# VHH binders against o26223, part 116

Target 1, 191 residues: o26223
Amino acid sequence: MKLLWTSQHIKVTVHIDGKVSKMDVLEAIKTRRSIRKYQDREVPEELIDKILDAAMCGPSAVDERPWHFIVVRNREMLEKIPEVHPYGAMVKDAPVAIIVCCDSSLEKIPGFWVQDCSIASQNILLAAHSLGLGAVWTGVYPLEDRVEGIRRLFSIPEHVIPFSVIPLGYPAENPGTRDLFDPDRIHLEKW
Below, E stands for the ipSAE of ESMFold2; O stands for the ipSAE of OpenDDE; V2 stands for 0.75 times the mean of E and O plus 0.25 times the DockQ between their complexes.

## First folded at step 9 (VHH)

Design k46 (framework vhh_8pnl_2; at its last look DockQ between E and O 0.71; V2 from the best seeds 0.00; counts 0 for: grease 26.5 > 24.2)
Fold by ESMFold2, look of step 9:
Structure k46 (fold): chain B 191 residues (1-191), chain A 120 residues (1-120)
Amino acid sequence: as target 1 above (191 residues)
Amino acid sequence: QGQLVESGGGLVQPGGSLRLSCADAGFTFSNYDMAWYRQAPGKERELVARITTGGSTDYADFVKGRFTISRDNAKSTLYLQMNSLKPEDTAMYYCAKAPFESYIEYFDYWGQGTRVTVSA
């Protein structure tokens, strides 16, 4: 694994082959995959703290930072998520999940919270990957039945909008990487 | 790079075997996660098996132990080896590029597929 510095402000770490090393940020972005199979192994609270710290580092519209996070470790609660979230079947097998929410009372400018919470969600995926964990973003917003189901399940108030459910754990699979670069998507100077 | 084209279906007796193939004319096949789906008449399409670019596999509960998904990147071909076939496996079988990195599950378009019929 080659470590390259693209910024002097931060280094990221990837758990590859049972090793932890600092990873170039571009390599972390390229090698992150959705992980839906997890080891029967608890995720230490300190790693969750690091992931949530990273989640809150993202930019937000007018610096509104509208995000809130629910950390779910309770087995019975994790097992109930698939009842309201068909895409979330793997959540019952995860040791922990993070629910990314928007508190609309923190919005400074209406309508940009989706971008804000998307940034936080992607940062969770990358930070988890850098710490040797696997994660997957399961969509909630804007699917009304999933939004309301998750809100009821976790007693989320009406002014708070659940955005995504992100189960995570030590990976029990290796999907491999993909080369998705497509030059036809690049337009120089104009369309 | 053309469409994905399924083949290898047919009529088989219970307990029999078939090998389905899915071909794509192109050198970029190795860069896609792939899946097999099936649809019986009047039923929703359902996942049968998936395989990632790195070779990791996953199977629906109803097919584990009987079916094996595999890929040959050099030939740009996806396979489904189906053993111990049962009448309830009768369906149209489709291959697709799997949306493994999708944060929602949604399918709105499908090709022709290949038919598997299991009967005496």
Scores: ipSAE 0.420, ipTM 0.695, lowest interface PAE 2.0, mean pLDDT 85
Fold by OpenDDE, look of step 9:
Parts: C-alpha cells; sequence; structure tokens
Structure k46 (fold): chain B 191 residues (1-191), chain A 120 residues (1-120)
C-alpha cells in the first residue's frame, strides 16, 4: 500500500493491485478538481466501465436517459479533437476521452436533455476522481462550431447532439482543493 | 467581490527583469486559482501563467522559462517574476481569478492592470 501524501494530506491509498480504495461521496465531491495533465499510463477498461456505469445512474427528465457515450482511445482521434475543440487542448495528452451525447429521439420532454447530460457528465467526473483518475469537463454544447466539429469528426448522426468531451487519465498535476462555501448564497425560508 | 490590484509594471530594456504583484483586498485568496494575463495594443488578451490553489503552475508557450508565477497566501498576493524581457512582452498585464473549474474557456479579469514596456 503506497500512501501517496498529497500536499493537502489527502491519503490516496493506491492498492498495489490497481484497486483504488473507494472514497466517500462527500469526499469525492469536495476534493474533485479538473485535471488537464495526465501520466503516460493507460486507463484500464474496468475503470472506464465503472465510470460509464456511474454516468448512467443519474436522474433524467421522465427517466428518459437520452445519453450516449463515445469512448475514444485511438491516438489519432484524440489528437484531432483539439482541432475542432479549442478548449480541449489537453485531450491530445489523455489516454482516453469520453464524449457525452444526447439522442434527441429519446427525449420525452424538450430541453431537459441538457440537464440529463450535465448530470451524466458530472457523475463521470466524480467517478473518475473516486477511482484515482483525473478528468475535466470541456464544454461542447451549445457552441455550434464545437458541436459540428465533434459531430463531423466522429460521424455523429444529426439527431444526436454532442454535449461534452471529458478526457481522463492518471493525474500528472496536483491542483489542490478549494473551499467555495458561501453562506450568502443560502436563504432560509425566503429570499 | 474583492478588488485585485496589480503593480510592478514599468519601462525596462530588453533583457531586463520586472516583478509584478497582485494584491487581493476582498476574497479568500487561498481558495482561488490565479492567473496572469496580458494584452498588447491591438491584440487579444492572452494567458501568461496560471497557478492553482495547490501550487501547480502552467505557462504559455511564449514564456519559455522566462517567467515564474508564484503566490503568497499569507499576504494574499500573486507574483509574476519576469526575466529576459523582450519587446514583444510589452503589454498591459492583468491579474485574475482563474476559474479553472470552468467547463468553458472563460476567465474573469478583476484588476486594472499594470503596464509593462520593454524598449531599448
Amino acid sequence: as target 1 above (191 residues)
Amino acid sequence: QGQLVESGGGLVQPGGSLRLSCADAGFTFSNYDMAWYRQAPGKERELVARITTGGSTDYADFVKGRFTISRDNAKSTLYLQMNSLKPEDTAMYYCAKAPFESYIEYFDYWGQGTRVTVSA
């Protein structure tokens, strides 16, 4: 058991067998950071499966579950993503990326798919973090150029809308934690 | 929202050095990622350097090891040590709270800026 002491005393117990100890959900939420630098290390398929399982566990409008996921490991494709996604520069350095999409044909109530895909995207980030991976949400929708760029690059049908690109990998940076609790944003009973 | 105040700019010769400071007067400095931006006349604002709450740093390609971003949380101050300055580094330099947790490439600028002029 190598205890990696992060500067903030977050004990990440990395089991020698690649089994990352499960962290508490509140810990995952509070300590999660966007990671844009990755180790030259492959992400096991088992971890991706767990992440995708988590991505599909969130609520959706009328339980419509309109989300689809493209898992990208191909190096050439990863290197092309930054060409159509300016905020996705780090994707070229990631061993894998997940593209979250909406199948509009599955939408039961119009417009709620954005919330559905957001929930799925956030669950990906949290799951990744809990498994000892780093990830970052790079927004695609509603920026038309990015939507069409990703659509073209991955031959996504017109009825399917790319929503986010999430590169994942073992972290090669330590961004630290933030305390952003703001009591002024809490209103009791009334505004 | 606390006001960021930049200082340390000035006129220097090529090859010279400057140290910029950004003082935070309002918000919990240690809880925010910080960045330096610059804007040259007629150009768009560009990222120079960023530093996270954890101390991780990143630099623009044009920096090439010439600049160092650092922070002093006790003083609520951000720094940019600039060495080997070039005429092309002439710009208004801004300190910003850098929302690196944004899922879009938007950054909010909070300071008035400090002018750096590199000229022979």
Scores: ipSAE 0.449, ipTM 0.763, lowest interface PAE 0.7, mean pLDDT 88
ESMFold2 (binder alone), look of step 9: mean pLDDT 78; pTM 0.793

Design k47 (framework vhh_8pnl_2; at its last look DockQ between E and O 0.45; V2 from the best seeds 0.00; counts 0 for: pae O 3.3 > 2, grease 25.7 > 24.2, SAP .72 > .668)
Fold by ESMFold2, look of step 9:
Structure k47 (fold): chain B 191 residues (1-191), chain A 120 residues (1-120)
Amino acid sequence: as target 1 above (191 residues)
Amino acid sequence: QGQLVESGGGLVQPGGSLRLSCADAGFTFSNYDMAWYRQAPGKERELVARITTGGSTDYADFVKGRFTISRDNAKSTLYLQMNSLKPEDTAMYYCAKAPFESYISYFDYWGQGTRVTVSA
C-alpha cells in the first residue's frame, strides 16, 4: 500500500509495513489519547517541523493566523514549567514541549484567537499521533496565573498570550481506546 | 448523576491485607479510565494506581508490587487489592474517574473516600 505525497505527479512511495507509515485521519482522531509518559528518546527536529506545519494548516477567523509556537527542548526550562503550571507535571519528563501562543497584534476579530489557537493545538495532537508520538494539551489560557507564569518564564511579550503547553515524545504508555459516541448529542433540524 | 462510593477500608495490622471497592451508579463506567488516590493527614492527594479502559495498569513507585488495581465493567466496580500493608499506607483512599482527556486538569470526579489504618 502506497500514497502519493504530492499532486504534481512526483512518484512518492510510502511503505505502510516499514518505518514510513500513513494513518487514516478518522483513525487518528479516534485513537489519539492524552499521553503523559514518554520514552527516554529524543524527538527529531524534522518531526517537530512536520507537526508545526500541520498546526499552521488550520483555518482561522478571517485567515488571521494569530499563532506563534515556542519549541522547548532545554531540560532546565522543561523542569521549570511545572513550577508555574501545577497540572503540567509530566512536562518535566518530556523530551520536548510546544507552547502555542497568540500574537494579539494579528487579531482581526476580537476573541476568535481562542478558537484559532485551539485549532492549531488540536492539529499538533493529531499530527504528533500520526507520526508515532504521544502528546497532551495542558491548558494555560484563560487561567491568569498560568498565563503570567509561562509568559515570565519564556520572556513572552505582553501582546503575546500563551495559550497551551503541549509536551510530546515517544509514548511509554497505552491508555487504549474509548467509545464516546452519544446519539443524544445529535439533533436533527432543530434542538 | 451517579456518585463513586468506596468501601472496604478499616484497621489492619502491618503485613495485613485489605480489598477496596468502588461502585459507580453512573452510566458509561466502561468508558472512563479509573484510578485510586490516597491522602495521608497533612499531605496532598497522590496517585496510587490507575487502570485504563483497555486494561493497562500503572502504579506509583511506593506500591512496589504490593497492590493490584482491577475493574469489573459489567458491575461498574473498581478494586484495589492491598497486600503487605505498612504504617506508611495509612490514609484516606479515594477512587476517581480520571479526567485523562481534560486539558485543564482541575476538573475531577471523586468518591467520598474509605479510611485505611495500618497500626501495630
Scores: ipSAE 0.333, ipTM 0.662, lowest interface PAE 2.2, mean pLDDT 85
Fold by OpenDDE, look of step 9:
Structure k47 (fold): chain B 191 residues (1-191), chain A 120 residues (1-120)
Amino acid sequence: as target 1 above (191 residues)
Amino acid sequence: QGQLVESGGGLVQPGGSLRLSCADAGFTFSNYDMAWYRQAPGKERELVARITTGGSTDYADFVKGRFTISRDNAKSTLYLQMNSLKPEDTAMYYCAKAPFESYISYFDYWGQGTRVTVSA
């Protein structure tokens, strides 16, 4: 279903000088939103490099750093991702997607790779946002059909596990703000 | 879990108008994207319109400018203004709430629906 977004006023604070203002880390965290609509605009390679650098800066279990990244710009491949990922429809409209994977051969402690790849994925989202891009985390693991679908599509070796697909682009929607602070989820000293 | 309650459905002649409402009795309405779906007899449920917390709207191709989705956060209510109704618009209409940040599913919460019948 091709949903036609009416262009409401996305205040893209395009700073005049093309320099994305440095965003505070707390600001990035608090203001980040999933973006599922993208402009017909290419993402510079420099920004992808910065995002991937950020993705690799997170901690991992015993510093195992099991993550690998597939950067996808090919339109044909982007258009095929929704075929194996039911909730990845937006990927076909993105100028680029990053697939976060785990090389299981790098795992030192079993099971922690999920946390490692999650951290990497979140850093991708935050970095993208801080750079003026929109992104969304589309879960692949642990859904077997999605894992196998992505594996086949990108010829991923058996020992490598696709974890997430993250489309990125300049935002073409305004998801708005939210307040998710819940004091009932905070326990002092004891549950 | 907050219950979504749809209303405003009914029988209308072709070319007529209806305004559907969806009241959210539970969750913080303003923190969720909202959508209208419909399901005709013997057909699959399909998206009609979506609205984000930021007010961005999206419509199915068949809407062709006939419907307008809107929200009132103060009233925790979602609306669908339907104009120029056609017999093919006959369906059960459902309100949906989507978690703002979901990497698994787009929409998760549904009401009981309100029936729209367009007939001469």
Scores: ipSAE 0.054, ipTM 0.485, lowest interface PAE 3.3, mean pLDDT 86
ESMFold2 (binder alone), look of step 9: mean pLDDT 78; pTM 0.792

Design k48 (framework vhh_8pnl_2; at its last look DockQ between E and O 0.35; V2 from the best seeds 0.00; counts 0 for: pae O 3.7 > 2, grease 24.8 > 24.2)
Fold by ESMFold2, look of step 9:
Structure k48 (fold): chain B 191 residues (1-191), chain A 120 residues (1-120)
Amino acid sequence: as target 1 above (191 residues)
Amino acid sequence: QGQLVESGGGLVQPGGSLRLSCADAGFTFSNYDMAWYRQAPGKERELVARITTGGSTDYADFVKGRFTISRDNAKSTLYLQMNSLKPEDTAMYYCAKAPFESYINYFDYWGQGTRVTVSA
């Protein structure tokens, strides 16, 4: 094993037969893009496990952790999602999708579950990206027609609220990066 | 923010070609993913094509192979080259900001559109 120290503040762990590297967290945040085209390549269960582990690491209101996840690999089910989600057409081409849900029986503070499930959803996107996968968050809640459509399709009970559908796979496109920093959005000391 | 202004529409015969243009008076054109949408009378607006800031493109299944989206960031202009036009392509065509990073896929900023009519 050989460790190299660099002045770029980036650690590279090198295995004797090759290199093992981690994506810097700031790089992951800045380079993540919504990916809607995927290779015809299976996503190993181990990667999905890592992604869901990351999804559950986020903070939640009063630590309520209201989230549940449905992992969808069945081709017939994936092909039906666009029937109830008009902007989810890419889901039919994904090897797998994750549905982020809120179990309202776990809710401790009304209404904060949206923030909680948003945190979990963003963590899924970042974790997928760091593992070499592409993903996109397709909104379900609060669009009532999409919520009910997804609930019916996956037999989700009434006390569970589908929040987002996140298809993912190895990317077959590269949308590029954007420079979105806007200093006019930053206010020092007061508005 | 800048106004999106479409042009280049008109009346053409089946099999003909048109090139649509969309000028963005806004000075941040290069920071936007862009799209073309169309709306036939009595129909909902539908995606035709979109292009990222990095030049990656995506096309609706019904127009793949016949239309080409492109952009010129130096001129703040978006284009749609439309070849092999069919009567079913008759619609108002709209330039819009593409929500590639939107998780809801709603579009709030459109031009006024340019009409394309394909008939003998």
Scores: ipSAE 0.302, ipTM 0.629, lowest interface PAE 2.5, mean pLDDT 85
Fold by OpenDDE, look of step 9:
Structure k48 (fold): chain B 191 residues (1-191), chain A 120 residues (1-120)
Amino acid sequence: as target 1 above (191 residues)
Amino acid sequence: QGQLVESGGGLVQPGGSLRLSCADAGFTFSNYDMAWYRQAPGKERELVARITTGGSTDYADFVKGRFTISRDNAKSTLYLQMNSLKPEDTAMYYCAKAPFESYINYFDYWGQGTRVTVSA
């Protein structure tokens, strides 16, 4: 059993077989931060599988589940992503990235796919964090240049829309935590 | 929204040192990643250093170990210790609640800045 420390000083117990202790869901939500620096350490496939499993567990409009995932480990491809994504510089330093996409042919109700893929993306972030990994949501959609850049780079069909690029790795920074609660954003019964 | 107030700038000779301060009178300081930016005459604003709420730091390439960013959450104050100053460090220095340059465009309020002049 090995103890790993997250950037938020959260103890994550990792077993030899890659199993990680479970994190409380509220803890995961509250302590999650964007991680943009990664260790020179590979992410086990088992963890990626768990993350992708989580990504597919979110709700979707009328259960359309329009999401697809591209798992990228190839160094050459990771290094090319920043060329088409101006704010994706950290991707080149990550051992792996997940590209969340929407198959538009799976939509049952137009437009809700953005919500569906957002939920999937957030679940990826939360799952990663709970497993002792760091990740960051780099938005692709709705910026056309990014969408087309990622599309070309990964030969994504026209009916499939790249939504987000999420690099993942073991954290090499300590971002700390923030209290983002704002009571002024809460309205009781009416605005 | 609270106002960031920078101080500590001035005229210094090459090789000299300055310590900049940024006081946050508004938001809960400890909840924000902080950064120093600078803008030289005729140049674009650039990131100098950033510090997360967790204390992780990052520096621009031109810093080369000369500057140190730090924070005191109890005093709601951000610091930049600048050593071995060079003429090219001459700029207006700004404090921001944005650790990444990409976020700087989304802030409505900036401090007034503090001017650093490095000259023989």
Scores: ipSAE 0.029, ipTM 0.510, lowest interface PAE 3.7, mean pLDDT 87
ESMFold2 (binder alone), look of step 9: mean pLDDT 79; pTM 0.800

Design k49 (framework vhh_8pnl_2; at its last look DockQ between E and O 0.58; V2 from the best seeds 0.42)
Fold by ESMFold2, look of step 9:
Structure k49 (fold): chain B 191 residues (1-191), chain A 120 residues (1-120)
Amino acid sequence: as target 1 above (191 residues)
Amino acid sequence: QGQLVESGGGLVQPGGSLRLSCADAGFTFSNYDMAWYRQAPGKERELVARITTGGSTDYADFVKGRFTISRDNAKSTLYLQMNSLKPEDTAMYYCAKAPFESYIDHFDYWGQGTRVTVSA
């Protein structure tokens, strides 16, 4: 899918009715959980647009921005993902999934695209959470069988590398929070 | 020590019940999502059930309501109630920290497990 932009002199302000509270970024980071059970409820395109906007806000090596996103809503395609991604069974139950890809032709410095796409993937998780959605990152790269399977399923060209599949929807579970702070991982001044 | 000890396995007739337990002699049980896995002879280990710190549960399709996972955080103990047992449930059963936040499947720590045998 391609999005075309036309420059406008008139600014459009988007207002979200009924959502007047903001979530602190530290709260979002600490409370986000992987969600694998979703309500049978559509996710509005507006929310997907906000999530992808957030995904593209991350830094990238030399600003190369190598990421591309495939938005999958088609039920038959979502149901086929577990056939090539056996540990992504929950994707078939999601109303939508986002496939994060690297277009290697956009690389300016070889080898940093994994970090770039990881940043985009985590931003998707946090943005979804802030909008009342639940998501989970299911790993594709560097597992060659998953990379090849996803590439085949979505007709992804050879210079584009599928990195992650992120199903999302309104959550149908509440995993709770965890206290995972570990002072032994912190080293002052040196190892 | 941070060790998980499974118990409660045994020999059961088809249709019978067993209750497995897992004691965490180690550290901070209440901070971890927990799971039961099983490994049948000649098969890969597979998830049976998991339970989050908040009590949310997730079951493999083959469970079909026959098993119930639960936890007692005060006693650092995880349970698996297994009802309507079938011969295909024969396996070693393992308690583990669940990879709920893992973006790939990964099996971290395993003890010796507890054997469940369901005779035809």
Scores: ipSAE 0.362, ipTM 0.687, lowest interface PAE 1.9, mean pLDDT 85
Fold by OpenDDE, look of step 9:
Structure k49 (fold): chain B 191 residues (1-191), chain A 120 residues (1-120)
Amino acid sequence: as target 1 above (191 residues)
Amino acid sequence: QGQLVESGGGLVQPGGSLRLSCADAGFTFSNYDMAWYRQAPGKERELVARITTGGSTDYADFVKGRFTISRDNAKSTLYLQMNSLKPEDTAMYYCAKAPFESYIDHFDYWGQGTRVTVSA
């Protein structure tokens, strides 16, 4: 049964020649949605490399860049992630997942690593979207059970903290877009 | 904070049908993903169905094609058509803004609910 994807307005202009048209950064931000359903299609390594490059381009506290990335393609491992990460049910259906981690030994100022890893995670989402992939941020930290579960599953050292699990794949759903602009959240000069 | 108001619950025999409604009282309905949840006595609240702003739908495994979630943005109303109801569908049904863009699985935005009782 060929699910006729009615092409509503996410013009992912998949040019025939496999060249993903460069998406404008504002367009990427505004049109990005969490994707939890994926096609049965592999993600090329080249795209993962681009995504990881983007993940490492964000700012960090004192430029500490404490982030590490585990790229998971093994089906057995992907299928085990939901066992320790209840919000990661979709990971089993993804062709690949990125686990964003912090090496605490790289922190120059304690506590800012959460911001650093958040920036990296968001860049992964935006880069994925711009490349025609779908992704979702599933939080691991600060939930202790999930942190420890992911740690054990991937033999992550104690000084390294798993932060997020981000499954990626070609989208098999279209959540649509939202306009979340709220002028009431904008204050001029003073609160 | 907009108030969600559920309606359409009631007593129905097994195999019967109900149509639940959820009306928005103050937020931009069209900009939110929406969901139905239910909570049976002594059980945890569980997802029944969700619908995105784009109209994509997802259902819990127990639905098995019996329920249909839909939305009318012009009326700021969410619907759940429930067919082939079973006694195990007895629960309080809640409408919620679905946090599909949440990086955590916690959800706190609930209406007052509407009670569905399926009994012979």
Scores: ipSAE 0.369, ipTM 0.693, lowest interface PAE 0.8, mean pLDDT 88
ESMFold2 (binder alone), look of step 9: mean pLDDT 78; pTM 0.796

Design k5 (framework vhh_8pnl_2; at its last look DockQ between E and O 0.54; V2 from the best seeds 0.00; counts 0 for: pae E 2.2 > 2, unsure alone 61.8 < 65, grease 28.3 > 24.2, SAP .7 > .668)
Fold by ESMFold2, look of step 9:
Structure k5 (fold): chain B 191 residues (1-191), chain A 120 residues (1-120)
Amino acid sequence: as target 1 above (191 residues)
Amino acid sequence: QGQLVESGGGLVQPGGSLRLSCADAGFTFSTYDMAWYRQAPGKERELVARITTGGSTDYADFVKGRFTISRDNAKSTLYLQMNSLKPEDTAMYYCAKAPFESYIDYFDYWGQGTRVTVSA
């Protein structure tokens, strides 16, 4: 592994087979897809640790870091999630899921916790992809019926808000990439 | 996002075939994954088939090789070829954008659908 510094480049580190290669973060972002079909294969705890480390690296409003994470591997609990969260039907087939939560007692600036937890959730997706896993963000907040259902199922206290449920595992599908760039969404200097 | 118009439904005997079409007047058709859904009387709307922008397909288990989803991006048209029709396929059929990258349930646009009736 070598660390390289230039006035025109962001520091990157990677090691593969005795060679140093730049990580192309833009290509990684473009190739991540929502994965809803998983192999019958456990995800090592070490990979979950790396994913959660990445989740906590995101910026947050005034560095409030309001996030908490519940790691769910128990089959009975995973199988109950679709009963209260129907969009999360694939969760019962995942080896593991991560529930991203906001602890409102950590909130310093009202109303920014949604952005904070969204950043953490997207980092989970990107980190999982980088580790050869597939994941999908299934929305809980702001759907109150789903918030209440997940809170009840996992004994989440009233001051903690479940934001998203993210099942993950080794992928059993390949949706491909999409070309979604749209210049009409870009406005230079003014609208 | 354009207007989605389904057509091609009708009354057919068991074992028969129908070809459903869905036209999109929007110029962005090629950038969306697309799907067919159906809703039988008294039941929830359910996914029948979906097709990605690149042509990869996915089918509900009940299809069992009887239906084929396809798309013609040049004509902004989605198709569902339905063969070996059974009475349980009787439903209103809808096309929609398949929100594969959506993090919530999302019904982007639903027309009135096209009715398929499979009778004795």
Scores: ipSAE 0.326, ipTM 0.658, lowest interface PAE 2.2, mean pLDDT 84
Fold by OpenDDE, look of step 9:
Structure k5 (fold): chain B 191 residues (1-191), chain A 120 residues (1-120)
Amino acid sequence: as target 1 above (191 residues)
Amino acid sequence: QGQLVESGGGLVQPGGSLRLSCADAGFTFSTYDMAWYRQAPGKERELVARITTGGSTDYADFVKGRFTISRDNAKSTLYLQMNSLKPEDTAMYYCAKAPFESYIDYFDYWGQGTRVTVSA
């Protein structure tokens, strides 16, 4: 059991034996960081299933649930993603990536799909973190070149919009935690 | 957002050393990941080094152990110790609050920069 002491006294218990300690939701939210370096270690399918389950549990506009997910493990495809997604350089080093997409045909109220896919993406990040994985949200939409690049690369139909690319893996970096609480952003009863 | 102010640039001979500083007048320095960028004439701006709030560091390939990024949260100051400087290191160096928790790679958190010139 290597106790990594973070400067904020957050004990991150890294269980060597793959036993994912259940992290409470507040801990997951507060301690989550974007991870862009990964171990040379495969992510079990069971963990991906749990992450995708979490991704589908969020609310959506009129409960439209427009999201689709492409799970990418193929090394050749992972290595091609940075060619069309400059912010996705780390994807080539990840054992797996999830591409979050919107099926526009499922949208009931125009424009809310961005919120829906955002919720799904964030749930992926939180779930990954809670399971001992590192992930990062790399935005695709609304950048047209990236949208089209990802579309072409994965043969995504025109009515489906790629939204985000999220590489995942066991973390090979520790960026630490942040305290971002700002009381000046809280207004009581009135602005 | 406090203004970032870079300093410490100058003219040095090849093999020389410089220490750059970036002062943040704001109160949120410790809550941001920080980075040094540089831009040579006619070239695109490129990442030199980054340091997270947790103290993790990363360097561009061209650094090759020559530079060290560090931070003093008490002074709200970022540093770049540059040793073994080369002519190709000549550039304007910028400090940035690096958006390492951004889902996009665009940001405008730059100082005015400090010029580093390496010449015989």
Scores: ipSAE 0.380, ipTM 0.686, lowest interface PAE 0.8, mean pLDDT 88
ESMFold2 (binder alone), look of step 9: mean pLDDT 77; pTM 0.789

